# VHH binders against Putative pumilio homolog 16 (APUM16): the designs that were tried, part 12

Target 1, 332 residues: Putative pumilio homolog 16 (APUM16), of Arabidopsis thaliana (Mouse-ear cress) (q9fie9)
Amino acid sequence: MANNNSFSMSTMFNTIQEILNEEPLTVPSPPSRGGYSLFHIRKAEMDIQRIFNFMTGSEDLKDDISVLDTGTLMWMASLMTSDCDYFMVITTNKNGSKTLQKLMGMSDDMDVFFFEAIMRLFIHVMTDKYASYVTIQGMRVFQQDKRELMYDQILRYACFLAGDQYGCIALNEIITDLDDPYYRDQLLDIVANNALLLSNDAYGNFVVQHVLKLRDSRCTRNIADKLCGYCVELSFKKYGSYIVERLLEAGDVPMATVVLDLLACKTEMLIRLARSEYGNFVVCKALELTNEILTADLFYGLVNRLMPYRHLLHRSPRSKIATILDSMSVPN

## First folded at step 26 (VHH)

Design cc2 (from bb6 with E103Q)
Fold by ESMFold2, fold request of step 27:
Structure cc2 (fold): chain B 332 residues (1-332), chain A 123 residues (1-123)
Amino acid sequence: as target 1 above (332 residues)
Amino acid sequence: QVQLQESGGGLVQPGGSLRLSCAASGFTFSDHWMSWVRQAPEKGLEWVSTISGSGGYTSYKDSVKGRFTVSRDNAKNTLYLQMNSLKPEDAAQYYCAKDSFYQGSTRYPFDYRGQGTQVTVSS
């Protein structure tokens, strides 16, 4: 708010010295009926304001965190995680998130405070632009027992996170970083099993695309299997058409799955798809990718269905489908 | 028995305002974070806003930030959503929800139980 001025290292040091020179406070419990004295409540609020200013201050000033003693850092960790509101206000700040990430992994004892706060607030942390990176950092630096509990929560809420504007980004970072095959395979299976729902979602489609970019053949096959029978309806839709194009590019089996779906629909529907805002790109890519000797049956299956109606396809002037068909129908 | 009862929806013109209310009972309201979710035709549930148990922390989906304000009155066990500058894309059935991600068994983190309240924005 009004206090977003740059801190110098001297100012930050003086603020910390003031905290250290005061008589120790009882760390306030989360709000209830209010059993603390007014002085203790007011003093704790002033201490958390000083910690907030330190945590959210300029990144340049944070280079010297290593000069703070362990006792000071433990006190700060304890107080900023003592209340859900304190933690969220700090971690949803861009600089607060970055500073907290630097503190994580420095001490297993300090990490307990961060882990417990993250787990209490898991969904709210994971769906925030900046706080989600605190969780990602925890999965990189926390002890194994903590990381396993965090993966259990990721698996539990994967579909919800995938549908969130920031949760999808955080989930993709976790998918990229995940090296434990037990959790990795489960997470990829959840994405694949929900591929139809996610592919139609404004944010979930990015998770499906990210998983396909991993080039994990088992996961790619599972996605293709789950979308089998739905590729035409997906291709009429903005986000679904992107997924179908990525499947066409993902290998011979996913490509065949898509093309067989296109061939299975009525010719009138295929022509409507070929003329549609999003589906024309799918049909064009299917023609381009199957125009090879090994896939000639798929290619000519499409051509034979489309060729009698090529006059209708010329009315789509940005579409390359008519051009492809004309190149086949012009005798020398 | 957890009960959540939404009200305050209606028909408004684009740019208009509505205030939604949610009466809560059957649990200690002040101990729980509360959220608003909405569902438009042909779409899944969409998270809109969250408020902490004390009211000290709020968050909003980017598309409503600056236009919507979530608040709560813990003495009245009531959650509110003030919606200003309403747009046609805000038209939906709105539900209030209790956080369930920590204490629930479902893979959806919000516990919505009410009938919801319809917001319609007509030009």
Scores: ipSAE 0.572, ipTM 0.835, lowest interface PAE 1.9, mean pLDDT 83
Fold by OpenDDE, fold request of step 27:
Structure cc2 (fold): chain B 332 residues (1-332), chain A 123 residues (1-123)
Amino acid sequence: as target 1 above (332 residues)
Amino acid sequence: QVQLQESGGGLVQPGGSLRLSCAASGFTFSDHWMSWVRQAPEKGLEWVSTISGSGGYTSYKDSVKGRFTVSRDNAKNTLYLQMNSLKPEDAAQYYCAKDSFYQGSTRYPFDYRGQGTQVTVSS
């Protein structure tokens, strides 16, 4: 009875803890600017509210950013990032996030403020629906040294982010935008190494699917390797079936891995899969893609296993599998 | 030593309300972000809500927005979760978790969690 270690956030946390045994990257503490609690100076409060209104106001204010002088923008950036709560309130606002993204990249000096704020609140920003786009923008426009530090954080928390509702989206965007093979490959390796866990996760599966769509042969092969022996089980699940289909579509070793799992499983399980809501597509795709000269052994292996149960497969509405099998039973 | 103790769980009917509490000790409570997480039977750990050290920022899982409210009393070193309009899908063991983010240090998001308190929602 293979202890199906159910993908859980707790498992992700444990995985992260294993990674964290490496020395925490000491983000330089922002210079202790004396805690002027932004709250005590009424004038400061008004300015805070004005900035908030400006940042979260309607898109029509886009033209207003261009009119602001560099000094004012720097001041705004400084003020917005001076308090973590204030920064989060702005960045988690849909319009605030957009406005902030526009400000990013305008000045290296200004970007320092944004970078520091993002790093301080990295996980909170990355797991927010709108704030995560600020980080994505940072990864696009920040200087190389800052991006590298951000990459280190992304790598460190990759599995956690992958399993998060919004983190997974951000992670996918970052993976897509990465030009540096070093960091890209590391992220791909993390995803591949954790493919089984992520494939069974409500959000992690999207990351696996995304990575497979990139058609990196090494990564795809590694994912196939990690999913070896689990393809049948995954195929019963909606998103799992998509992952397995992607492996089939990759051809060669990944395809073979899936088909071998189908061939190795119990007959009852295979038939159940072929008749299941999502698994039928996997089995059908396997038959379709292996029906070539080079993979004829795999194809006939599947056909031979399924053929005795053709009558059961015909009972399934619109069974393409049954149709394929029927085409093989015609005596020449 | 960091200690977190959850309380306030119980059995409620759908549409009912509960207020969870978490007593914190062993660290400067006001300097740390705090979160609520939950684990339903046969499901993984799920994030529910987060609150900043000062309480000026709060965030929620989409499925609980408008129904749950996180708050804190820093003078009492206590975290709260007001849960209204409870649904069967809210049934879980609820945990308070200490955020690892302190003064710019980026660590694992949750260093410590309590023993949890059970929330059951039954018609």
Scores: ipSAE 0.275, ipTM 0.691, lowest interface PAE 1.8, mean pLDDT 85
Fold by ESMFold2, fold request of step 27:
Structure cc2 (fold): chain B 332 residues (1-332), chain A 123 residues (1-123)
Amino acid sequence: as target 1 above (332 residues)
Amino acid sequence: QVQLQESGGGLVQPGGSLRLSCAASGFTFSDHWMSWVRQAPEKGLEWVSTISGSGGYTSYKDSVKGRFTVSRDNAKNTLYLQMNSLKPEDAAQYYCAKDSFYQGSTRYPFDYRGQGTQVTVSS
């Protein structure tokens, strides 16, 4: 399947019809004693439709944004940010988002309009598949004072964004792009401090996983500490088991934290975990990663708890645990 | 004082329809974006849909898009959610929420204050 101009133009036509149907709710307010007429109201609607067509049209047709004069660009920025609905309809469109990203950073005066619109609509922008990249672009190209205010909002809503289907993706992009230690460390701390709640969330687990992949030792330690005592519970769950596997891979201290949690539960619970849909992979990985001289105590702690039940573990669907235990057997 | 009163929930068969209503008072309704959020037993709050103050922009969680329609009547200060093709996973307590995006101490962007209305989907 290929995306081309014909598909983009078809989507654009459908979007245009939707916007036209919203016409009664977007008419600008006239001044209390002003010269507004029905012609002026109709002209404003036609002007926004022209801007919408330009912003949401094929990227191929907009390669020459630089040929537009500065007055036209400022007029476009002002009008498309003048109403929350205009801004959202443009920025949530795939091409509209890309075009707006190209306009950002061209002029500090123009960027004021974009910044104010983004901040007014921050949560709605950040939870959209396409509009969130407008915010990410702003953090790359806006003046420092604006970028700091945007990071403050990200920190404020980080847990909410992490729990959203598109917000989690946008948040991970921001985490990847963060180069300011002051904001990066605060954001990582928020994720770590909420790691248990996020690890149990359908979308938040992706943020915890992403942060663990950064291999920031302080953040990884904080996550391991917050999840200490919960690794067995998490390992029974689809999303939680991913997190526990990432902790096992994250270094000696996180691995030890996980294995000690596994060893601390009752043997019956450990066997149920080892036979479970998701937990068997955690136990198997724990065995594989601790099977070294320096971690022999952890390895044999697990083996000694599991070995009496190897017959039950052989009955488990497709698990490597029984195979690992069989390789530990010696002739007698 | 902000007041939100949800209604229209009930028991419905899978594939059925319900229309939820939310009567709002104590604030300028048309100035505020409104949302529907829901909570199933032993689950966290889940965002469902949002509508702009004018009604010109709407958005939906992917799992309900095409089945649910959010709307508002600013003359009646009322928010609506038309729910079609209901599924068992839609069963929850539904709340309407006013935006609380810029409240200083609130780190959750929605202000829900009503009792909610229960939607139950059983075959």
Scores: ipSAE 0.464, ipTM 0.783, lowest interface PAE 2.6, mean pLDDT 82
Fold by ESMFold2, last read:
Structure cc2 (fold): chain B 332 residues (1-332), chain A 123 residues (1-123)
Amino acid sequence: as target 1 above (332 residues)
Amino acid sequence: QVQLQESGGGLVQPGGSLRLSCAASGFTFSDHWMSWVRQAPEKGLEWVSTISGSGGYTSYKDSVKGRFTVSRDNAKNTLYLQMNSLKPEDAAQYYCAKDSFYQGSTRYPFDYRGQGTQVTVSS
């Protein structure tokens, strides 16, 4: 009998229209304590519950939103941003986040409500899996004066966001999208100046990796400078080794910085690194990238320290290092 | 002068439960968001959970979601953390903290925390 099933988005839409279109009544005082206050609180709770159900419904709400008048949308924006709990409950919901993103940019006056709520709750929004995309959408669609204030908050909290599971993802998205050189260069400088701290962080390393993928030569050089002297330590670590590999690939100066760090440690440490779970890839890539005429001193510096230990390096499964060294041997 | 005092820690077997409390004074408790953070030996501070001033919004670190429940009693100025299905990984010094990010009041997440209470999960 599925004819009377009312679990659709249109049912939720009609419910919101009913609560938003009800005429106000003069409400007499109830005879009991707090009855008038409880009545008004319960009406507001019912209004927000209906709005919550509308906002968190299926992705098909785009068409339903287009039939609501601007006054109704403005009332909804006002009510759902009127309380921090309402805003956070809606925006941390997967569908609530998506629906709010569709509402953003429709009206500059409505966007004021969203902007003010985001700014009050900036860190809490930016560190949530779904709510952070509401902020990212604001950076795309809000007026320039609002976007500049949001950039200031990003700069202020960049290191904290980089160390958060979801904050690092949101920060990387903003870094990708940010095209204003004034704010972009400042954000890249903050990441580079904190590169060692971030590279050793469970989530911050992903921000350093992302910035290196941009191939910004100034930022890459600054990162290499800050990591100078730490490349061996990083190369023993799962995520640190990837950062060092990216530096090796980034250009002649970052590559030289890494290789000189490798050569500065004792031979015993270099061999431990070359046989290690993550460091073998760093040493292999250093050999591959320095095997050119202009970098022959770096290449043979590595080869001369590794060659006496070929027998140990052959015992490293899936490692190319021994193969590279064998290709340089002269057959008898 | 903000004061926070944690209690309720102790020794528990894996799979066990504990309820932590945090008595707050020196500020209007109901106006402020509160968090639980923890620190294991040789590790930095790790955020665990946050609750809004009214208690209407809560959030949790993914690794404790479904096992831990944060709550507050604003009449008693007390924050709680119910910890169920405890794992050895949960062993740490637990601190309650006044949230510093609401309305951008500070750069640091945990300016005001108590002395902590120790949770030990033994095999």
Scores: ipSAE 0.438, ipTM 0.775, lowest interface PAE 2.7, mean pLDDT 82

Design cc2 (from bb6 with E103Q)
Fold by ESMFold2, look of step 26:
Structure cc2 (fold): chain B 332 residues (1-332), chain A 123 residues (1-123)
Amino acid sequence: as target 1 above (332 residues)
Amino acid sequence: QVQLQESGGGLVQPGGSLRLSCAASGFTFSDHWMSWVRQAPEKGLEWVSTISGSGGYTSYKDSVKGRFTVSRDNAKNTLYLQMNSLKPEDAAQYYCAKDSFYQGSTRYPFDYRGQGTQVTVSS
């Protein structure tokens, strides 16, 4: 075999040069006798530097990527995925990520290179601001067999990703796009089963919020069950209170779960919650939603605990609870 | 077996600096990506920084970017974290971790097994 390099270096070299810069690059001299390995290594380093400059350069100049021939594109895909550092440096660059996303889906053979690199580096790709969108693009455009393997990794690391500043965003995008019930239900169940941990996490709470917006009845019920006993504590917190409000709105069973949790705490704590920066909205919502004939026991449970302390609730000028109690004193 | 030994922690004033070290053994150090993770009291583990096996790629949590520098010496099998401009929120037990997601039956992709080293920042 005369050359372990399976692609045309001269053709790719000239094609990249035409796109990346105005001056032609010198074609490397043929290797001297006994120097082939060194020449090959140095040639590859030059090629990857030019590919890097192309991938990370101005998006304006790359808008018509379809002008590159298939052989050149295959060569580029092979080389930039040949080393973990090459791939990560390109994909974590804003322009590099966008250019790579344009290349994905163009060819199943080319996608093999991208898929293997993503899988080799999965958690590092998924937790980067820009590289995570390369994985999301793969989930949209790769063949089903590749997508299924990626779903398996997402299921495995879902809680880790949810706790990451960029992983949570990528995970939410994937949850939105996921339409296969087999994988979707498993992912939703993982989020729900870990709802308490995630709701108390600086980033994981956004995943719980996102899942609740899907209005999946099974998932919402499971979240309510896992948060039972913790709704008061969560309601003192900005993001926790939002999650509890979404549960209150989600149907009769989640609502009852929250309200019973509120009623289970001491009256002093309930009053403190009702006067708090975030918890007052939870208590207001609970009063509004339980003010029905079918939930009268819950409604009057709350009213009977709050009414004796009405004077304290009037001292909160932004609080609506005192006004609600006034309007709710009529038999209903 | 894999061994990780952290050192270099201590008490420092806000704005001060510390350099953490992690001595690694029981595996081919240069083949593995390494990370720093930390845990503050009553909080979960938090990823801080990652460095590739060669050292050619590094990444940082946004809150430490520009203040912390991860590095490695593959000849000495040692991972480092230079921490500058320390803030009270940086106070935590710091752990050196090896990537473990290729061996992964676990939901957590980092193998931290040392005792860690405590960083304390006076208010």
Scores: ipSAE 0.579, ipTM 0.836, lowest interface PAE 1.8, mean pLDDT 83
Fold by OpenDDE, last read:
Structure cc2 (fold): chain B 332 residues (1-332), chain A 123 residues (1-123)
Amino acid sequence: as target 1 above (332 residues)
Amino acid sequence: QVQLQESGGGLVQPGGSLRLSCAASGFTFSDHWMSWVRQAPEKGLEWVSTISGSGGYTSYKDSVKGRFTVSRDNAKNTLYLQMNSLKPEDAAQYYCAKDSFYQGSTRYPFDYRGQGTQVTVSS
């Protein structure tokens, strides 16, 4: 009775909840909205629209930022971040995001406003196509104390972000940009520990692929360990097959892990995989990479399992596997 | 205790429309961002739409942009999802979810969700 543990996103969320039992970082409350008179509200409304137009205007208008005095910029930053809706409307705009990125790093005092806004809306910002770049920019230009707090949030929500259409992109960029081994390794560990879940996810698989491309030996080995026993199943899927191919190419240990899975599975499953749309590439690559003196046992193991079914493999269009097997059947 | 109850699901033909509702209780509804998420058969949970506490900000999955509209009535503690031009790929169990955003505090992206309402799209 094969326990079909349907790895549902629900399991991912449950796992994240177990991690979140630690006390939320108290972000200081924005300064109390002093009673702006109705007259100040209309002037403020005009200013809000002007700021929006300025922020979301064409790139040619960005040269105008250099003409604005520090006080005006500070006021603008304060106003933009005073309301969460307003901030989101600006930061989710393609031009608005770019303009914000330019403003970030100009002043530490201004950066406080941006940092607070990002932290309040962290998930919403990180899962948006354009707003996520504002966070990425913050990770580049903010003071160390702010960056550390942001890293903590990234770590906390790493799995969630990995499974998001835009979050996965942002996460990959952050992983790439990280210079601190401490934080980088933690992120890599999170990805590796959740490799099975992420590999089966529509967006998470891109994060796993990205991490494998970084060629971190520890991380790659950890991923291989977590995917041990699941490589055959993954290989039937388009992006899963890419991950498995990356493991085959990563070195002797990951390669062996994959090949051993291929050797351990049922014969019917192996033949199905070899004939499948994506799995045929995995099996072919496994044969090609093991055809060396040091891995001859693995190679011949695969050949011996596949050889009796060579006739079936020839019926598959463009089967390189059949060609390899034919080359082995010719008596020197 | 936080409670979310979805309704309005059903069977529709491709190109049809549905309006989902979510009744919320057990928290200050207007202080929280709310989201719609869905789960199709053999697929994982996916985000569909989000709306801010005031309703001044909305966001959508790319595949539903222009077709779906999220709204809320804070006086009634109710979240809505108007779904137009429905496609077979929209068929799923739809859930209302309470977002983690509360007065500048972020905890978990989706703290609570309802039991869901089934949307079926069939010719």
Scores: ipSAE 0.344, ipTM 0.730, lowest interface PAE 1.7, mean pLDDT 86
Fold by OpenDDE, look of step 26:
Structure cc2 (fold): chain B 332 residues (1-332), chain A 123 residues (1-123)
Amino acid sequence: as target 1 above (332 residues)
Amino acid sequence: QVQLQESGGGLVQPGGSLRLSCAASGFTFSDHWMSWVRQAPEKGLEWVSTISGSGGYTSYKDSVKGRFTVSRDNAKNTLYLQMNSLKPEDAAQYYCAKDSFYQGSTRYPFDYRGQGTQVTVSS
């Protein structure tokens, strides 16, 4: 009776946080505010400002990083990551982010500081326009163990990130860069399982589109399955229509899924879709792709449903659908 | 027990202003990042703003940048959201949320949220 105590990663993180909370990394307690002369405080403040200026300064300083000794870099890394606010101010700065990305990977010892800071502020960093690139860079240059922990966080918050303006971009980059099939597949599964929600989201739809572009057959099929019954509705929307078009192009099974939805909907809805701003492309694509011997039944199904209304379709500007239908009405 | 109580919502005209407050109890307020989130009818929960424990860092949804200001009074255990130039699309139930370094298994990385306060923007 093997008590499979599924060590929930949440427990590990809680334990790590407890450990991190318990063992004060003796970051030398900022000298108790008491005994450090105004001079030391001023010096520390000056150092903080100097580091900030260095990190956020113009690209011309790029050459200066290479001149800094390892000890100085380590000190800087330590100081930058010692305070969450300070770290965020630097990382959310366009130049600061770039500079951090350059520092990352220079030393494993330094990377520990960056990793810890990123992990502590993971969602805040990932949902920021510039800071998210620091995480992406970490995923490229950090040691495997750190990357794995970061992947776990990404998986945990994948749907949240997908729905975020900048998170979705970061997520797409990470998906693209993933070289580990295990994590990649899990992430794809999350996207697929939430395909309907994400497809209807202002930012999530970009993640779905991106994943479909990867042409992973399993993921694509899963997405098709989840969107089954919703393809018509999605096709009325700008980004939804792109997703549906991608499904049509993805292969026989996804194509069939979409076409079956088109065939199953009310005739009035289908005609409305065919005449709509975005839906007309979907219907046209469906006709074009099904006009083959093996899918003739689907093609004729669509044609038969649309043909009685061809006069309405001709009134639509640039209607390729009408042209296709006309080609079918010519009695050989 | 962690408690969050939002207030300050109401009906305003487009272009108007509101100030939301959130009274916090049951935890060391200054040690936690706090967020405002909102949910409009038939829409999902969306993040609006975050402020660090000390208040030294703030972040905003792009659509509210320049109009909304998050602040906190740690002595009073209170979180604020000043909302200016309100738009109809800002109408939502607004929630105060406690951020515990995103350790939550939930879709939204918030441990606790209040009951919310309703913001309505209509002519």
Scores: ipSAE 0.478, ipTM 0.788, lowest interface PAE 1.3, mean pLDDT 86
Fold by OpenDDE, last read:
Structure cc2 (fold): chain B 332 residues (1-332), chain A 123 residues (1-123)
Amino acid sequence: as target 1 above (332 residues)
Amino acid sequence: QVQLQESGGGLVQPGGSLRLSCAASGFTFSDHWMSWVRQAPEKGLEWVSTISGSGGYTSYKDSVKGRFTVSRDNAKNTLYLQMNSLKPEDAAQYYCAKDSFYQGSTRYPFDYRGQGTQVTVSS
């Protein structure tokens, strides 16, 4: 009974619950909006528009950042982060995001504003095409204590982010940039533990693929373990097949895991896979990679299972599998 | 207790329009970002759109950009989703969801959702 565990955001949320047994850090509430007179409001509105134009303007205008005094920059940072809507409008703008990234790291005092804004809107920022780069930049330039808090949020929402169109990209970048083994390993563990779910997801599969490319032996093994018994099913899918191919290439243990799945499945399923749009590449790669002395048992296992159906495999245009099998049929 | 009640779903032809509503209660509606999410048959729950507390910021899934519009009436504690140019791929159960933030007690992007309303797109 193939438990069709349909990948859902609900499933991702449930997975997150298992990780999040720790109490959230309380961020202090922004100071109460003092009664600005209507005139102050208009001036403030004009300033808001000016700042917006500055932030979202062309790159040529960004050279002007260098001429701004520290007080002005601090004021700008404060104003940009004083309202969540305003902050998001700037950060989700392509140019605004870039400008903000340039401002980040200029001073610790300014970074506090940016950090707080990012943390308040963490998921919204991380799932946006351009705003996510602001977070990535923060992870590069913020003080360690702030970065750690951000890492905690990333870990908390890792599965959710992995399944998001832009979150997965940001997550991959963060994984790549991580130099702290503590956070890196935890993040890799989350990916590995949820490998089956993520591999079947439209965006999560990219995270799994990315992590496999990092060639972390522990993580790769864990992924292989989680995908054990599911490699055949995954191989019928486009991105699933890529994951399985990466496992084949990752080393002896992951390779063996995949090949054993191929050997354990029903003959009809194996032949169907070998003839399928994406699965044929997996089976071919398995044959190619096992065609060595140390893995000869796996190779011949595959050959023996496939050989009786060689005639069917020849019907597939440019079947490399058939070619390999033919080479084995030549009587020395 | 937080309550969310979706309505407005139905059967439409491709290219048709629907307007979904979500009535919210049990919390200060204007203080919370709200989202629409959907679940199609045999697919997972997916995010569709988000709107800030004031309504000054909105975000959309790429596939619905230009076709869907999220809005809110804070005086009525109601969230809306105008769906135009509907496609078969838009067919799903649509849910209203209350967003969570870092400052919130919830560790999920969405802490509450309604029972949903069914949108069917068929010729």
Scores: ipSAE 0.435, ipTM 0.773, lowest interface PAE 1.4, mean pLDDT 86

